# VHH binders against Translation initiation factor eIF2B subunit alpha (eif-2Balpha): the designs that were tried, part 28

Target 1, 305 residues: Translation initiation factor eIF2B subunit alpha (eif-2Balpha), of Caenorhabditis elegans (p34604)
Amino acid sequence: MVQESIISSFRGKLENDPSKSTSLATVETLLEVLDRSRATTVAEFQNELNQVVAALEKTDYSSTSIRSAADLFTRFTSLAPAALLDQEDFSQVLDLYRQRARSFIKNVRGSRAKISKCARLFFTHHMNILTHSYSKVVLETILDAHKSGYHLHVWVTESQPDASGKLVFEELKKNGVPTTLVLDSCVGYVMERIQAVLVGAEGVMETGGIINKIGTVNVCIIAKSRHVPVYVCAETIKFVREFPLNQADIPQEFKYRTSVIERNNLELEHPDVDYTAPEFLTLIITDVGAMKPEAVGEELIKMYI
Below, E stands for the ipSAE of ESMFold2; O stands for the ipSAE of OpenDDE; V2 stands for 0.75 times the mean of E and O plus 0.25 times the DockQ between their complexes.

## First folded at step 15 (VHH; framework vhh_7aqx_2)

Design Z4 (from Z1 with F27R; at its last look DockQ between E and O 0.98; V2 from the best seeds 0.00; counts 0 for: unsure alone 62.6 < 65)
Fold by OpenDDE, look of step 15:
Structure Z4 (fold): chain B 305 residues (1-305), chain A 125 residues (1-125)
Amino acid sequence: as target 1 above (305 residues)
Amino acid sequence: QVQLQESGGGLVQAGGSLRLSCTTSGRTFSDYAMGWFRQAPGEEREFVGAISWSGDTTDYADSVKGRFTISRDNAKNTFYLQMNSLKTEDTAVYYCAADKRFYPGEWLDIEYDYWGQGTQVTVSS
């Protein structure tokens, strides 16, 4: 019963606000749990959070985003002075956790705006950009640039199988941004017209590579071959402590929706995401600044220390 | 660990020019974005400008835009600030800074990982 209510709350956050990211919904849900927690020990509280995360991972939302968000949330909330931890009254510790959690969430909410501002430093005023799939942060970045006087032409892949790119196309068109919808198979054809590739990420790996919508690796490889820079817009909350070496090394829970995994016929299914190695990426643009893929590992370490 | 050392500061008349240098030692120079900051007496430290790893991207404070130019020579591990059309308001201690990240200079919540000791620039009327 508790799990169902948690999942319902989580889903409600996303359904009621289409602009809300999976990551933000995750940490907001965890905050709700924290606010209601009656734990008397650190171990008890941690166990409670773990159970919630496990419940969220049973949904068909991005497991990568849920996991990364949850891990960082836990890290930030668990930072309490030893003096407080040694007290008999655990309620003071929980209060501290709550304060930290709220601060953390505030930062997460402001992350897209920061990314947008940072990304513009790498834009030219008359740039042709290619984007793949639907990324809220990428969309916001493009729209903000447009509002700031950049004359962008955006090429959007349709991004099969769900054609998520069409949503981006329509939104850009609605906002007066010159845009062209492109077949996934035409990426190579149009790349000679592109000055930059701009993509989001479901997860940023410790390697500096990214997990993103299936087809991302194809776009980036083509871009690299044509010396077109690839910029990834990603919130730091999407940083994951994973070190994949190839496509096969990506965890199954990242590749497939939970409902698909439960069918036990993965050989007949195409993955929802692919891995793009760091050598095909130019920059990771985050709410803490732009960095080379090689610097991601160090930044990740800083986040967890 | 990266060590930074500024040079080239001094006394100059208004309308004059100075070129500051920042020499770096330790790690690979090209792995770091570089920034210039300045602090006048009794004032807070303020952003002057920054340059990306390869030098392809720069960012400047509005107060110095069009007058100051930042460049870098990765082969020499040196970072430069060319200051033209200097004003009395430009009088300050100038600092160079290094970070693996490149971000807008107006961001106050993020600090560069490494800092120089600073060099005094005085612009007389």
Scores: ipSAE 0.858, ipTM 0.937, lowest interface PAE 0.4, mean pLDDT 93
Fold by ESMFold2, look of step 15:
Structure Z4 (fold): chain B 305 residues (1-305), chain A 125 residues (1-125)
Amino acid sequence: as target 1 above (305 residues)
Amino acid sequence: QVQLQESGGGLVQAGGSLRLSCTTSGRTFSDYAMGWFRQAPGEEREFVGAISWSGDTTDYADSVKGRFTISRDNAKNTFYLQMNSLKTEDTAVYYCAADKRFYPGEWLDIEYDYWGQGTQVTVSS
C-alpha cells in the first residue's frame, strides 16, 4: 500500500501549520483516504482505514489523540442504514461517508472557538489564571478573553522536561497579556493568588479524568487543596473510552512515544503524561458545553449512540 | 429522567413584573444546569437565560439582560425567572429546560435534554 505517502501527508499537515492539532490532522488525513477510496464493501473500507490508523500510530505523535480522533471519525462518518449498506453500487455509501466526514471536520475546526466562548462564561473581569504546559485551546481561550476586555494575569509553568510552557509565555507576552513564567515546583507557592487553573488535555477519559502533560496531576492536587477550580478545555474529539483507576492503569501507549515503547525498557523512561482523576477537576469545557467530570461518560454514550 | 413543571404565568401590563417558577420531582436537581426559553406564536424558540448547577454562573440573552434575573434553590428543587420592566414583545410561552451541560445560549445546534410543558406569559399594552 502507499501508506508512506499518507504518513508524509500527515506529518506535513502538522509541520506546516503549528496551530493544527494532532486530532485535526488525523481526521483530515482519514478524509483523504476516504476521498480516494474505491472500496466496494464496508469491510474493504474499514480495512483500508484500519491500515492507515495503524500506520499513523507508529509515528511519535500522541497515540491518545490519534486513536480518539480515528474512533470518532469512523463512528460519525460510517453509520448507514442496513439497506444502503447492501446496495449494489457502494459508491452511494462512500458519498454519504464523504458528506458526513466533511461536516464532522468542519465542526472539529470550529471547536476551539466554541470552547473559548464557553470558557469565558466562567471568567471574572480581573483574574489570575494558572496554566500548565502548552495547550493551543487554552492559549486561544486566554487570548480571546484578553481581546474581549478581560484583565488577566497568567501564570505559566515552565513544564519540564521540554519547557513547552515557555512558548505559551512568549506568545502571551507578544500579545500584551500580563504573564509570569514559574517553575513547575512553584505551583504551591503561587496557588493562593490564583482564581482558576486552566489546562488542556491530550485525552478525556470516560471516568471524567484526563491525560495531559506530566505535572498536570500535581497542579490539580494543589488547586483542590486550596479550593481553586480546575477547568479543562478539551475538544470532544479528545474523548476516549477508557476507564482508568490510577497512573498504572493508563495504557503504556498513552504515556510514552511509540518509538520509546518499541525500542526501550519502560522502567527506565520518564513518562510524557500523567493521569488526573476526576475528583481533582471542576469542569470539562468542550465544544458541546461545559460539564462536570462525572457527566463525561453520559456524553460519550450519546456520541456513540 | 427529569420532569419539569412551570408555574406563575399569566397576564400583566407593560412595565409590570412577573415571577415564573420551575420545579422538579427528582433528587438530582443539582446535577443539572437550567435554562429558560420562550416561543412567541409563529416564531422559533428563543433562549432567555441559563444558570449553572450551583447557581454561581448565569448567561442571559441580550434582549432581557438587566430586566430578567434567574436564580435557583437547590434545596427546594426550584428554578426561578424574575421578569421586570415587561414589554409586549416578551409575550410568549415560557419553557424551563434542564441539561447536564452548561453552554452559551446563542448555540443553535444543541438542545437541552429535558423540557417542561410551558406557561403562557401575556404582556398587554
Scores: ipSAE 0.745, ipTM 0.902, lowest interface PAE 0.7, mean pLDDT 88
ESMFold2 (binder alone), look of step 15: mean pLDDT 77; pTM 0.790

Design Z5 (from Y2 with I110L; at its last look DockQ between E and O 0.68; V2 from the best seeds 0.77)
Fold by OpenDDE, look of step 15:
Structure Z5 (fold): chain B 305 residues (1-305), chain A 125 residues (1-125)
Amino acid sequence: as target 1 above (305 residues)
Amino acid sequence: QVQLQESGGGLVQAGGSLRLSCTTSGFTFSDYAMGWFRQAPGEEREFVGAISWSGDTTDYADSVKGRFTISRDNAKNTFYLQMNSLKTEDTAVYYCAADRRFYPGEWLDLEYDYWGQGTQVTVSS
């Protein structure tokens, strides 16, 4: 019953606010749990959080985003002075956790705006950009640039199988941004007109590579071959302590929705995401600045210290 | 040991020019974005400008835009601040800084990883 309630709350957050990311919904849900927690020990509280995360991972939302968000949230909330931890009254520790959690969430909420601002440093006033799939942060970045006087033409892949790119196309069109919808198979054809590729990420790996919508790796490889820079817009909350070497090394829970995994016939299924290695990426643009893919590992370490 | 050393500072008349240099050692220079900052007496340190890893992208404070230019030579582990049309308001200690990240200078909540000792620039009327 408790698990169902938690999942319902989580889903409600996403359904009621289409602009809300899976990551943000995750940490907000965890904050709710923290606010209601009656734990008397660190271990008890951690166990409570783990149970919630496990419940969220049973949904068909991005496991990568849930995991990364949860891990960072836990890290931030677990930071307490030893003197406080040694006290018999755990309520003070929980209060500290709550304060830290709220601060953390505030930062997460402001992350897209920061990314957008940082990204503009790499834009020219007249730029043809290609984007793949639907990324909230990428969309916001483009729209903000447009509002700031940039004359962008955005090429959007339809991004099969769910055609998520059409949503981006429609939103850009609605906002007066010149935009062209392209077939996934036409990426190579149009790349000669593209000055930059701008994509989001479900996860940023320790390698500096990214997990993103299936087809991302194709776009980036083509871009690289044509010497078109690839910029990834990603919140730091999407950083994951994973070190995949190839597509096969990506965890199954990242590749497939939970409902698909439960069917136990993955051989007949196409993955929802692919891995783009760091050599095909130019920059990771985050709420803490732009960095080379090679620098991601160091930043990740800093986040966990 | 990481070292950043500024040079080229001094006394100059208003309207004049100076070129500051920052020579670095102890880290892979090309892996870092570089920044210039300045601090006048009694004032807070302020962002002057920054340059990306390869030099392809630069960012400047509004107060120096059009007058100052930042460049870098990765082969020499050195980056530069060309200051033209200097004003008395430009009088300050100038610092060079390094970070693996490139971000807007107005982000005061972030700090560069490494800093120089600073060089004095004085612009007289």
Scores: ipSAE 0.888, ipTM 0.949, lowest interface PAE 0.3, mean pLDDT 94
Fold by ESMFold2, look of step 15:
Structure Z5 (fold): chain B 305 residues (1-305), chain A 125 residues (1-125)
Amino acid sequence: as target 1 above (305 residues)
Amino acid sequence: QVQLQESGGGLVQAGGSLRLSCTTSGFTFSDYAMGWFRQAPGEEREFVGAISWSGDTTDYADSVKGRFTISRDNAKNTFYLQMNSLKTEDTAVYYCAADRRFYPGEWLDLEYDYWGQGTQVTVSS
């Protein structure tokens, strides 16, 4: 049975801070439940959470926001491999879940604003910046620096085939940021004018490399050759304990200079993402600070302790 | 073992200058960002300034901007705090600290991984 004190705590969080999102209040409330839980099994704990979520969904706040936030919270608390969980002393499992939940909430709380502020420390007040594709955190970082008095000129790749870089270009123009949209093939031409490359990541690998929109590895290789620093803006929720993928999926035919190309596999020859090894990156700028790629593994392990 | 040792503290008259040093061992110095902090009796520890791995990037507390300069010498595994135009409000124990991360000093919920023992700086009227 759900106690009314938990529902009252949820309402209080939203009433005491009108700017707080329903999503943030939800995960903070679920942490309170986790902190007080005396469950003895994973199933018992999950049932406890589900009862609280169902009760929260009966409030006047968005049920969609509550459910979405709860699903994300559960994912972060259940990152431990099931085969390695010690079910004999579940209190230690709950302590691990509590540690992960606290890290999760800390990372979510204003993470894009933290990244933006940290990134400014590496900017000079007059800079040409190159960015590739669309990243909300990169866009917010650039806008934050512009509003803080930095005199930027931003070079945005078109990012074919979906042309998602056009969205960044249009938003920057709307905010009065001097911006030039360029072809993906133009990166080498303009790199000598660039003081920093700023890109996002769809995933940050334990080795410190990144998976991001196709074309990212080309930009980073060119930047390295011209001694231009590459800054990756990524929330720590993007850190993953996985091997790089995607480039291993490139068809062998695509890699060879051959006269024959399989026609039925043409849609498989244009990947959506690529992998950039840590040697081509300068810093990963995150909601817990800027770090060299080599330090990502240590920070990722801390998230799982 | 990791070791950070501050030196150069002491008594100085207001308006004077003092230079603190932090010598380090037990880790690859160039892989760490470094910071100076201070704590007056009965007060919380406060940020003074931080410097990136190579020394290219710095951040300072508003209270010391223009008066204090931090620097590092990666060949000697040391970093420094040059304190000019000292005021009585600068009286505190000064600590050096090291972290693999570099972040703005006002991020009060983050602490550095390694800390020195501190050195006393006293600024007399």
Scores: ipSAE 0.708, ipTM 0.891, lowest interface PAE 0.8, mean pLDDT 83
ESMFold2 (binder alone), look of step 15: mean pLDDT 82; pTM 0.833

## First folded at step 16 (VHH; framework vhh_7aqx_2)

Design CTL (from Y2 with W53S R101S F102S W107S; at its last look DockQ between E and O 0.03; V2 from the best seeds 0.00; counts 0 for: pae E 16.8 > 2, placed apart)
Fold by OpenDDE, look of step 16:
Structure CTL (fold): chain B 305 residues (1-305), chain A 125 residues (1-125)
Amino acid sequence: as target 1 above (305 residues)
Amino acid sequence: QVQLQESGGGLVQAGGSLRLSCTTSGFTFSDYAMGWFRQAPGEEREFVGAISSSGDTTDYADSVKGRFTISRDNAKNTFYLQMNSLKTEDTAVYYCAADRSSYPGESLDIEYDYWGQGTQVTVSS
């Protein structure tokens, strides 16, 4: 019963706020769990969190985002002085966790703004940018740049199969940003007009590569072949402790929705995401600054130390 | 080894001035935004101000705006907090902190990577 209510809360957060990321919804949900927790030991509390995370991963929302967010949340909240941990009264520890959790979430909420500001350092006033699919952080970045006086022209792929790029296109148009919608198959044709590729990520791997909407790797390879820089906008909460070497190494739960994994023959299914290796990426722009793909591993270490 | 060391704290009368310094080692100072925090007895640690890695941008808490100034010397791996027109309510342990974030601003504690041990500032009436 408790699990169902938690899942419902999680779903509600996403359904009621389309601007809310899966990652943010995840950590907010975990905070609710923490607020209600009556755990008396670290182990008990960790078990509670793990159960909730497992339940969330059974939803059709991005498992990658849920996992990365949950892992980081747990890491940041679990930092307590040894002196507190040695106390018989675990309530003080929980209070500390709650405080840290709230701080963490506040930081996460501010991450897009930081990314947006950082990204503008790499823009020129009349830049043609190509983006693929729908990324909230990318959209915000572009809109903020536009508001700041950058005269960008944005090329958006339709991003099959769900045509999520159309949403970006419509939003940009609505806000007065010059924008062109293009077929996924047209990326090679238009790349000669593009000065930068700007994409989001569902996950940033330890390799410095990214998991993103199917078709991302194609865009980035084409960009590289034309010496067009590829910038990834990604919150650090999307950093994942995975080290894939190729497309096949990506976990199945990252590639497919849970419902598809449970009901369908995966051999007959197309993945929803692909892996773009670090050699095809120029910079990863995050809430802690811009970094080279090669630096992601080091950043992850810092985050988990 | 990463080290941040505060200095310049002490006892001062209300209306007086102090200059705090934070000397750093063990990391690339010029790549980090630097911040000052303070914690009074029985109170939560609060943001005082911060400066960008390049030193071109600063941000201050409302309570200290116009009175406090932050600067940095990247050549010396040191940044400073000039405190003027001090008040009794400014009494606290002052901490310096380093943030890999490219932008200074009112930040949460969790955002800062490295911390000093703190220096006591006492403002008497």
Scores: ipSAE 0.000, ipTM 0.273, lowest interface PAE 11.9, mean pLDDT 89
Fold by ESMFold2, look of step 16:
Structure CTL (fold): chain B 305 residues (1-305), chain A 125 residues (1-125)
Amino acid sequence: as target 1 above (305 residues)
Amino acid sequence: QVQLQESGGGLVQAGGSLRLSCTTSGFTFSDYAMGWFRQAPGEEREFVGAISSSGDTTDYADSVKGRFTISRDNAKNTFYLQMNSLKTEDTAVYYCAADRSSYPGESLDIEYDYWGQGTQVTVSS
């Protein structure tokens, strides 16, 4: 019963803010659980969190994003000093967890602006950029560069079948950014005019490769063949501890919604995402700076250890 | 050097509308997320709503959703709160605040670096 009010709050965060990631909504929801928790032991608190995470995973939002964000939340907030673990009053331990969780969420919330500022370092003042699909961080990056005086022309793929690239196209046009909407199949035709590809990621793998909207690997392969740099804009909360080598290695939870997986009929579905190996990527621009794809593993170790 | 100044407060009848403005100086406004908060006498400051540095993302307290709208004009270094369908419960001192992290926070004392002096909003029967 309590899970239902928390699930409603989680859905509300995503419905009220179309730019909010599932990962951010997850950690914000877990902070609500932490804020009102009256647990008296670490085990009681952890069980409370686990029940909420399990309930969130039953929604039709990415269960892998929810689990990854929850794992990061838990590891960042649950690092309690040994002295506090020896306390009779667990409420002081919970207060420390609340302090750490708010700091963590503040950093996560500021990630897109940090990425936008870092990305400016790789722009020229007049630049043709290709982007695929709808990435909230890429959109903010382009808009911030435009407002800062960069003269960009943005080529946006339609991103069929859901046509999510049209959202990017419309928002860029609304803000006065020169923008051309192209067919997904037109990427090879257009690439000779492009100075850089900017894409987002639904997940950044430990290998330094990315999972993103279906069609991303095609864009990146074409870009590499024409020696066009590929920049990935991604928050570090989207880093996941997976080591795929090919499309088959991607966890099915990334490829398909939870409801689709529960029906156990995956051969009749096409995946929502694909995997782009690190060899096709130039840099991953994150809230902690720009890094080569091979550096992602080291950054993940810092986040989890 | 950093200055946040609220204006537009006053007395309004229940069901009416009021628009608050927050003018800023002394920092790069487009780099900061902005928030509106309110405090009734004898109560703790309450989050009202916030907007990202770019203006693309807003967040509102449940008590004001659908009635209040937050916006910003980065060219004029100004942050706004449009309050419609005002209730007597909305009577408070309203503060604008700036958050260096560029995304809106939900905790008054931890998330925001700079605060205005506040403007009184009084909603009469």
Scores: ipSAE 0.000, ipTM 0.144, lowest interface PAE 16.8, mean pLDDT 81
ESMFold2 (binder alone), look of step 16: mean pLDDT 82; pTM 0.830

Design P1 (from Y2 with E111Y; at its last look DockQ between E and O 0.85; V2 from the best seeds 0.76)
Fold by ESMFold2, look of step 16:
Parts: sequence; C-alpha cells; structure tokens
Structure P1 (fold): chain B 305 residues (1-305), chain A 125 residues (1-125)
Amino acid sequence: as target 1 above (305 residues)
Amino acid sequence: QVQLQESGGGLVQAGGSLRLSCTTSGFTFSDYAMGWFRQAPGEEREFVGAISWSGDTTDYADSVKGRFTISRDNAKNTFYLQMNSLKTEDTAVYYCAADRRFYPGEWLDIYYDYWGQGTQVTVSS
C-alpha cells in the first residue's frame, strides 16, 4: 500500500505537469522517500530505495529513464565520508543525503536550458531541421532558437505507433515556427532539404550510442548516407552504464514496457525503442557541454568516480 | 605527456595587434576543443574564446567580439589567437586550454582538462 502511494505520487508528477520528464519525476519521488526515511544504516536505506525503484520500474513509463535517473541519484546522494558513517546518529548521514539530493535536483531542473544554449552554438540562422518523435529537450531547444531570432523550418516525423510527433508539430505551430509533419517512411525523401537532424534520447549508452523511439536508427542511417549531421540533445541524467554492440545487446526492459514483458511472448512483440550506434551520430549535446559520441564513456566514468 | 605551450606574448601599444600561438602535443589534437582564457592581476580567470574540434564553430566573450579571431590548424597541432585593436584592459596573462567538450563561454563553472603555462600580454597607452 505504501508502494501504491509512491507510484501514485510518481504518476501525479507526470500527469499534472506535461513538461516534466520521467527522469525528473523519478528523482523527485526518490527525494520524497529520502525525506521521510527512518533508516538507521546505509544498507537499510539502500534497500528501501531499491524497493521503491523496483516499484517505479513496474509502471509503463520509460525503464531506461527510471533506471538511469535512479542510478545517478544514488551515486550523487548516498556517498558519505567514512568518519560520518561511524556516528551513532544516522540522521546526520540522512541530512547529508537530503542536502545532496536537493542540489542534484536543482541541476536536473536546469538541464534543458543549458542544453538549449549549447545546441544553438551549432545552428545556422536559416536552417531546415528534421526531428523524430517527441523530445521535450529538443522541443525546448527549437523554441529557444526561434525566440532568439533563428529562422527555422522544422520537419517532424509522425512517429508511429503513438503519433507523438503530432504533439511537437502542434506546439511548434502555436509558437509560429514553420513546421511540416511527415510520415516516418518519408525521411529519405525529405533528407536532401535538411541541414541537421535533431533528436532526443531515452538513454545515452557508454558506447556513445543512444536508445530512442523506434525509427530513430533509420533516420540516423539516412542522415549519415546524405552527410547530414545528427545532433542528440540529452540530459546527463539519461546516461547509462551499458556497452551494447547491436540491437540484441540492449536489455529487454529498455525495449519493451514492463507490462509487455510480464504477460507476453517477446518474440511476437514490436519493440518500443531502437539503438543507434555512435558511428551514425555527430554530437551528443548535454547539460555539461557538447561532445563527440566517443567521449561519452569518459564523461560517464567521471560522473561515477 | 600532454603539453600546451603559448607563445607570442609581449608589449604592444593600444590600438596595435598581437598574435598568440598554442602548440600542443601528447594527445590527438583534432579530438579536443580549444579555448583562450586570460587573467589580469587581482581578477578571476576570464573566458576569451573557444573553437570546436574541426574549427567550424567558435564562441567569443562579448568584450572581444569583432577584435579577436581564433583559429586552429589541425595538421600542425596549433591553436591561434589574433588580437586586433588592443585596449589597455586586454592586459593579462593569456592561457591556452583543451577539453573534450565544447560549451558556451558564459558557463563559468566549467574548467578545461588541460592548460598551458600562460604568456603575458601588456597593452600600454
């Protein structure tokens, strides 16, 4: 019942604020758990946290986003000096964790603005951009450039099966950005008009490749063949410690909803995401700067050390 | 061993020009973004300009836009700062820096991985 309350709080954060990412909602939910924790040891607290994360992963929200956010939350918040851990009063350790968690969450909230500013360094003032699916970071980046005087024409894929690209199309129209909605199968036809592909990521792998909405790898292969740069906008909270070589190497929980895994034969199911290898990407643009895909592994190691 | 070595500093009258060079070794130069920074006596280090891995993208501090030009020659592992229309407030030690990332110069909370020793530029009136 407590787990149901936590799941309801998590869902509420996402349902009540459409601009909030699954990653941010995850860490805000974990802060709630930390704020009310009565743990008396590190191991007790870590077990408490792990149980909550497992419950969140059983929702149909992105497992990649939940896993990466939870891992980074734990890494940045739950390390304490050995001297403090020897104290009889564990509440000092929890207070340190709370301080670190609040600081971490402030940084996560500011990530999209940082990415938008960094991405503009690579834009030209008259530019045709192709984007696939719905990424809140990409949408904010495009709108920021538009408000800054850039003259963009944005080509948005429909992104079947959920047609999430229609949401991007409508939001760009509302803001006066010239926008064309196209079929996913139209990417090859329109690529000759495109100066850059701009996509988000559900996860950025240690290889520098990405997990994103199914169809992303097709867009990126076509862009590579036409020498169109591919810019990935991704918060560092999306970085994961995985080193996949191909589509099969991606863990099943990243490719399928949890409910599908639990009740269906996965050999018969359509995956929700695909993997795009780093060779098809030009830059990963993050809240800590733009980097070539091959530098992602080094940056990820710095975050964990 | 990674090395960044600045050269070309000196004394110049206001309105004059000066060209700084940064010669690098010990890493694959084309994998790094490069930046120029400066520090005047009693001041914190200040961003001057940065250039992307290939040289296609640059970013400059507002105080130097239109007067300073940065460039790089990946075949020679060398990074340059051409300073024109120099002012007395440009007097500082100038540092060359390298990082795997390229980011806006207004991000003052980010430090580059590698730094040179600096070269003094003095602009007299």
Scores: ipSAE 0.656, ipTM 0.872, lowest interface PAE 1.0, mean pLDDT 88
Fold by OpenDDE, look of step 16:
Structure P1 (fold): chain B 305 residues (1-305), chain A 125 residues (1-125)
Amino acid sequence: as target 1 above (305 residues)
Amino acid sequence: QVQLQESGGGLVQAGGSLRLSCTTSGFTFSDYAMGWFRQAPGEEREFVGAISWSGDTTDYADSVKGRFTISRDNAKNTFYLQMNSLKTEDTAVYYCAADRRFYPGEWLDIYYDYWGQGTQVTVSS
């Protein structure tokens, strides 16, 4: 019963605020759990969080984003001095966790703005950009650049099967950004006009590669072949401790929605995401700075130490 | 061992020019973005400018924009700060810094992994 209410809260956060990321919704939900927690030991509290995370991963929202967010949240909140842990009263520890959690969430909320600002350093005032699918951070980045006086022309792929790119197209058009909607199959044709590819990520892997909407790898390979830089805008909360070597190495839960996995016919299904190896990426632009793909592993280690 | 060594500091008259150098060792220079910071007496350390890995991208503080230029020579493991049209308010200890990440100027200096010892720049009226 408690789990159902938590899941409902999680879903509510996303449904009521379309600008809210899955990652942010995840950590906000975990904070709610923490605020209500009456755990008396670290183990008990950890178990409580694990149960909630497991429940969230059973939703059809991005498992990658949920997992990465939850892992980082847990890591950042679970740090307590030994002196506090030795006390009989665990309430002080929980209070510390709550404080840390709130600080963490505050940082997460500010991440897009930081990314946007950082990304502009790599833009020219008259740049043709190609983006694939719908990414909140990419959209915000482009809009902010436009507001800042950049004269961008944005090429947006439809991004089948759900045509999520149309949403980006409409939003850009609404805001006065010159934009062209193109078929996914048209990426090769238009790439000669593109000066940079800008994409989001559902997850940033330890390899420096990314998991993103199906079709991303195609776009990036084409870009690479024509020496067009590929910039990934991704919050650090999307960093995942996974080391895939190929498409097959991507966890099933990252590739498919839970409802699809439960159907047990994955051989007949195409994935919702693909893996883009680091060699096809130029930069990962994050809320902690821009970095080369090869630096992601080190940064990830720092986050978990 | 990672080392960053600043040089080129000194006394200069207002309106003059000075070129600082930062020579590095102990890490792969081309894998790091480089930055210049400065700290005046009684003031907080402030961002001056930064340069990306290949040198293609630079960022400057508003206070030095148009007057200062950062460049780098990856073959020499050295990057530079050309300071023109110097002002008395430019007087400070200048520090070079390195990080694998490239930061906007408004970001905190504490994020940089490596730092030099600093070189004194004094601009007289």
Scores: ipSAE 0.799, ipTM 0.907, lowest interface PAE 0.5, mean pLDDT 92
ESMFold2 (binder alone), look of step 16: mean pLDDT 81; pTM 0.830

